# Designs tried in a protein design chat: VHH binders against q989t9. Part 8

Target 1, 279 residues: q989t9
Amino acid sequence: TTRILGVVQLDQRRLTDDLAVLAKSNFSSEYSDFACGRWEFCMLRNQSGKQEEQRVVVHETPALATPLGQSLPYLNELLDNHFDRDSIRYARIIRISENACIIPHRDYLELEGKFIRVHLVLDTNEKCSNTEENNIFHMGRGEIWFLDASLPHSAGCFSPTPRLHLVVDIEGTRSLEEVAINVEQPSARNATVDTRKEWTDETLESVLGFSEIISEANYREIVAILAKLHFFHKVHCVDMYGWLKEICRRRGEPALIEKANSLERFYLIDRAAGEVMTY

## First folded at step 26 (VHH)

Design ae2
Fold by OpenDDE, look of step 26:
Structure ae2 (fold): chain B 279 residues (1-279), chain A 121 residues (1-121)
Amino acid sequence: as target 1 above (279 residues)
Amino acid sequence: QVQLQESGGGLVQPGGSLRLSCAASGFTFSQYWMSWVRQAPGEGREWVSAISNRGTYTYYADSVKGRFTIARDNVKNTLYLLMDSLKSDDTAVYYCARGWSYEKTNYFDYWGQGTQVTVSS
């Protein structure tokens, strides 16, 4: 289950230097089909060591530093100090900008196997959150989290300051207890915070009112709106797909209905290798 | 090298049944959607059916819906098409294809050589 593995004391000065380099770096648009708003990443370590390698696949070799990765000495030190180098398959910076989120989804559906996905939180604030199913929680700065990416989940930033996580994909056969090393034990805290509004029938009907206006032209915008609702309302993160299907059903356009079904399939059920969702 | 090899075609009477197989090699079969596509004489290729990586989702052209069943065995790297209630209009060369179709958009990158299905009294 998703949980804190440990805590690292981050050197703010050194971190700031690396973050400054990242701020000037190009982020990849790969996996933008998962993004609602500016959800971006840059590759620091991958299979080939080439910066142009952006897609993740299951492979058996230790990750190699990309040119960008090589230019970040403190982040490299963090990776070397707190993870087994031989177990790392990928390392990426994921940046979520203001009012952006990732559409609720399950990971690894397109892969032969899975990773142990771990987050080291570099820069965040109280207006950033993660979702697992119907649970909202906050990953704190310096914390290392294991994320059960097999469960439907999301992440969002609703602050002017972007959220930056170092996401490390570890070889999937490793023991979770061995993933994070040289870390401090986390202090007892309640990471789960639920300040969301109650979901009512009236709220549902309001949402379903999109059936009056939904079209091919605004479909992505509506999906983005629906994807964000669970951050502020007490609903399961996958409920957006039910709403979307019902919205399209009420609209009565077969093409829109089919699109809704395709989205649910793609994000939650099944993906082909290299498949990209466009709509 | 990616290889797809169809089998199971033949001559059948209207109302009859056939089972097509496609043996796949040279790639991780379970990572790809697979499809059947057919081509009748003098006509273009028509998508028939698609199946997701793990078989969770299946799709059919309207012309074959309710009569054909697509399946796969990821252990055997084999794609199947069960064809029931065959009609004369089903006569075509049937191709196994790596990829899938969504509405009017097709995403195929590899094809087999095809197997002939003839429905005739």
Scores: ipSAE 0.000, ipTM 0.257, lowest interface PAE 11.5, mean pLDDT 91
Fold by OpenDDE, fold request of step 27:
Structure ae2 (fold): chain B 279 residues (1-279), chain A 121 residues (1-121)
Amino acid sequence: as target 1 above (279 residues)
Amino acid sequence: QVQLQESGGGLVQPGGSLRLSCAASGFTFSQYWMSWVRQAPGEGREWVSAISNRGTYTYYADSVKGRFTIARDNVKNTLYLLMDSLKSDDTAVYYCARGWSYEKTNYFDYWGQGTQVTVSS
């Protein structure tokens, strides 16, 4: 299950230097179909070492540093100190900007094998959250998390300061106990207090009211609105797809209904290698 | 492995009732919409009913509205179809399917083996 693997004491001065480089760097739009707002990533280590390689695929070779990755000495040190280099398949910076999130989804649907996906939290605040199914929680600065990417999940940032995580994909044969090296043991944490609003029939009807206005022209915006609701309301992160389908059903336009169904399939059920959702 | 197994079919007289069940395994049942689809002899498959993840939303084909009720138990990983006021035209193999359908729009990725329902005097 998703959990903390360890804690790293980050050098703020050195981290700030690398973050400054990242702030001036180009981020990839390869997975923009997963973005609700400014959800972006940049590749630090991949299969070929080429910056142009931006998609994650199954491979068995140790990851190579990209040009951007090579320009980040502290992040490289973190990767080398806290992970087995030979086990790394990918390393990316994921940046979530203000009021942005990743659409609720499952990982690895397009992959033949599974990686162990790990997050090292570099920069965050209390207004950043992760969700897994019906649960909401916060990943704290310096914490290393194992993310069970097979479960429906999302992440969002609702502060002016962007959230930055170093996301590392580890080859799947490793045990979780061996993934994080040279880390401090996490302190006992209290369960995250769920301060989300109760979901009511009135709330549902309000959401379903989008059926009056949904169209091809505003479809993506409505999806983004729906994708963000579970950060503030006590619902399952996949409920947005049910709402969307019902909204489209009420609208009565076959093309919109088909689109809603396709979105749920793409994000939660299955994807082909290289498949991209367009709408 | 995803598995769907239908049960509850049989022979019934017109006006009678049946309850179909579908046992699901190999996936998180509560994460998926589920549907019933039927196929009459010599005909194509016809969508019958769909239900959302938690049962909040239900859909029915016009041919079965008011007579059939779809339900689910997410603790038991079971899908149900309550069929009342059965007609001869309801005779078909009934399939449990993972996925959602409405009118001519549908997506199903897994099917059961089906259960035979025969309505005859």
Scores: ipSAE 0.000, ipTM 0.219, lowest interface PAE 14.3, mean pLDDT 91

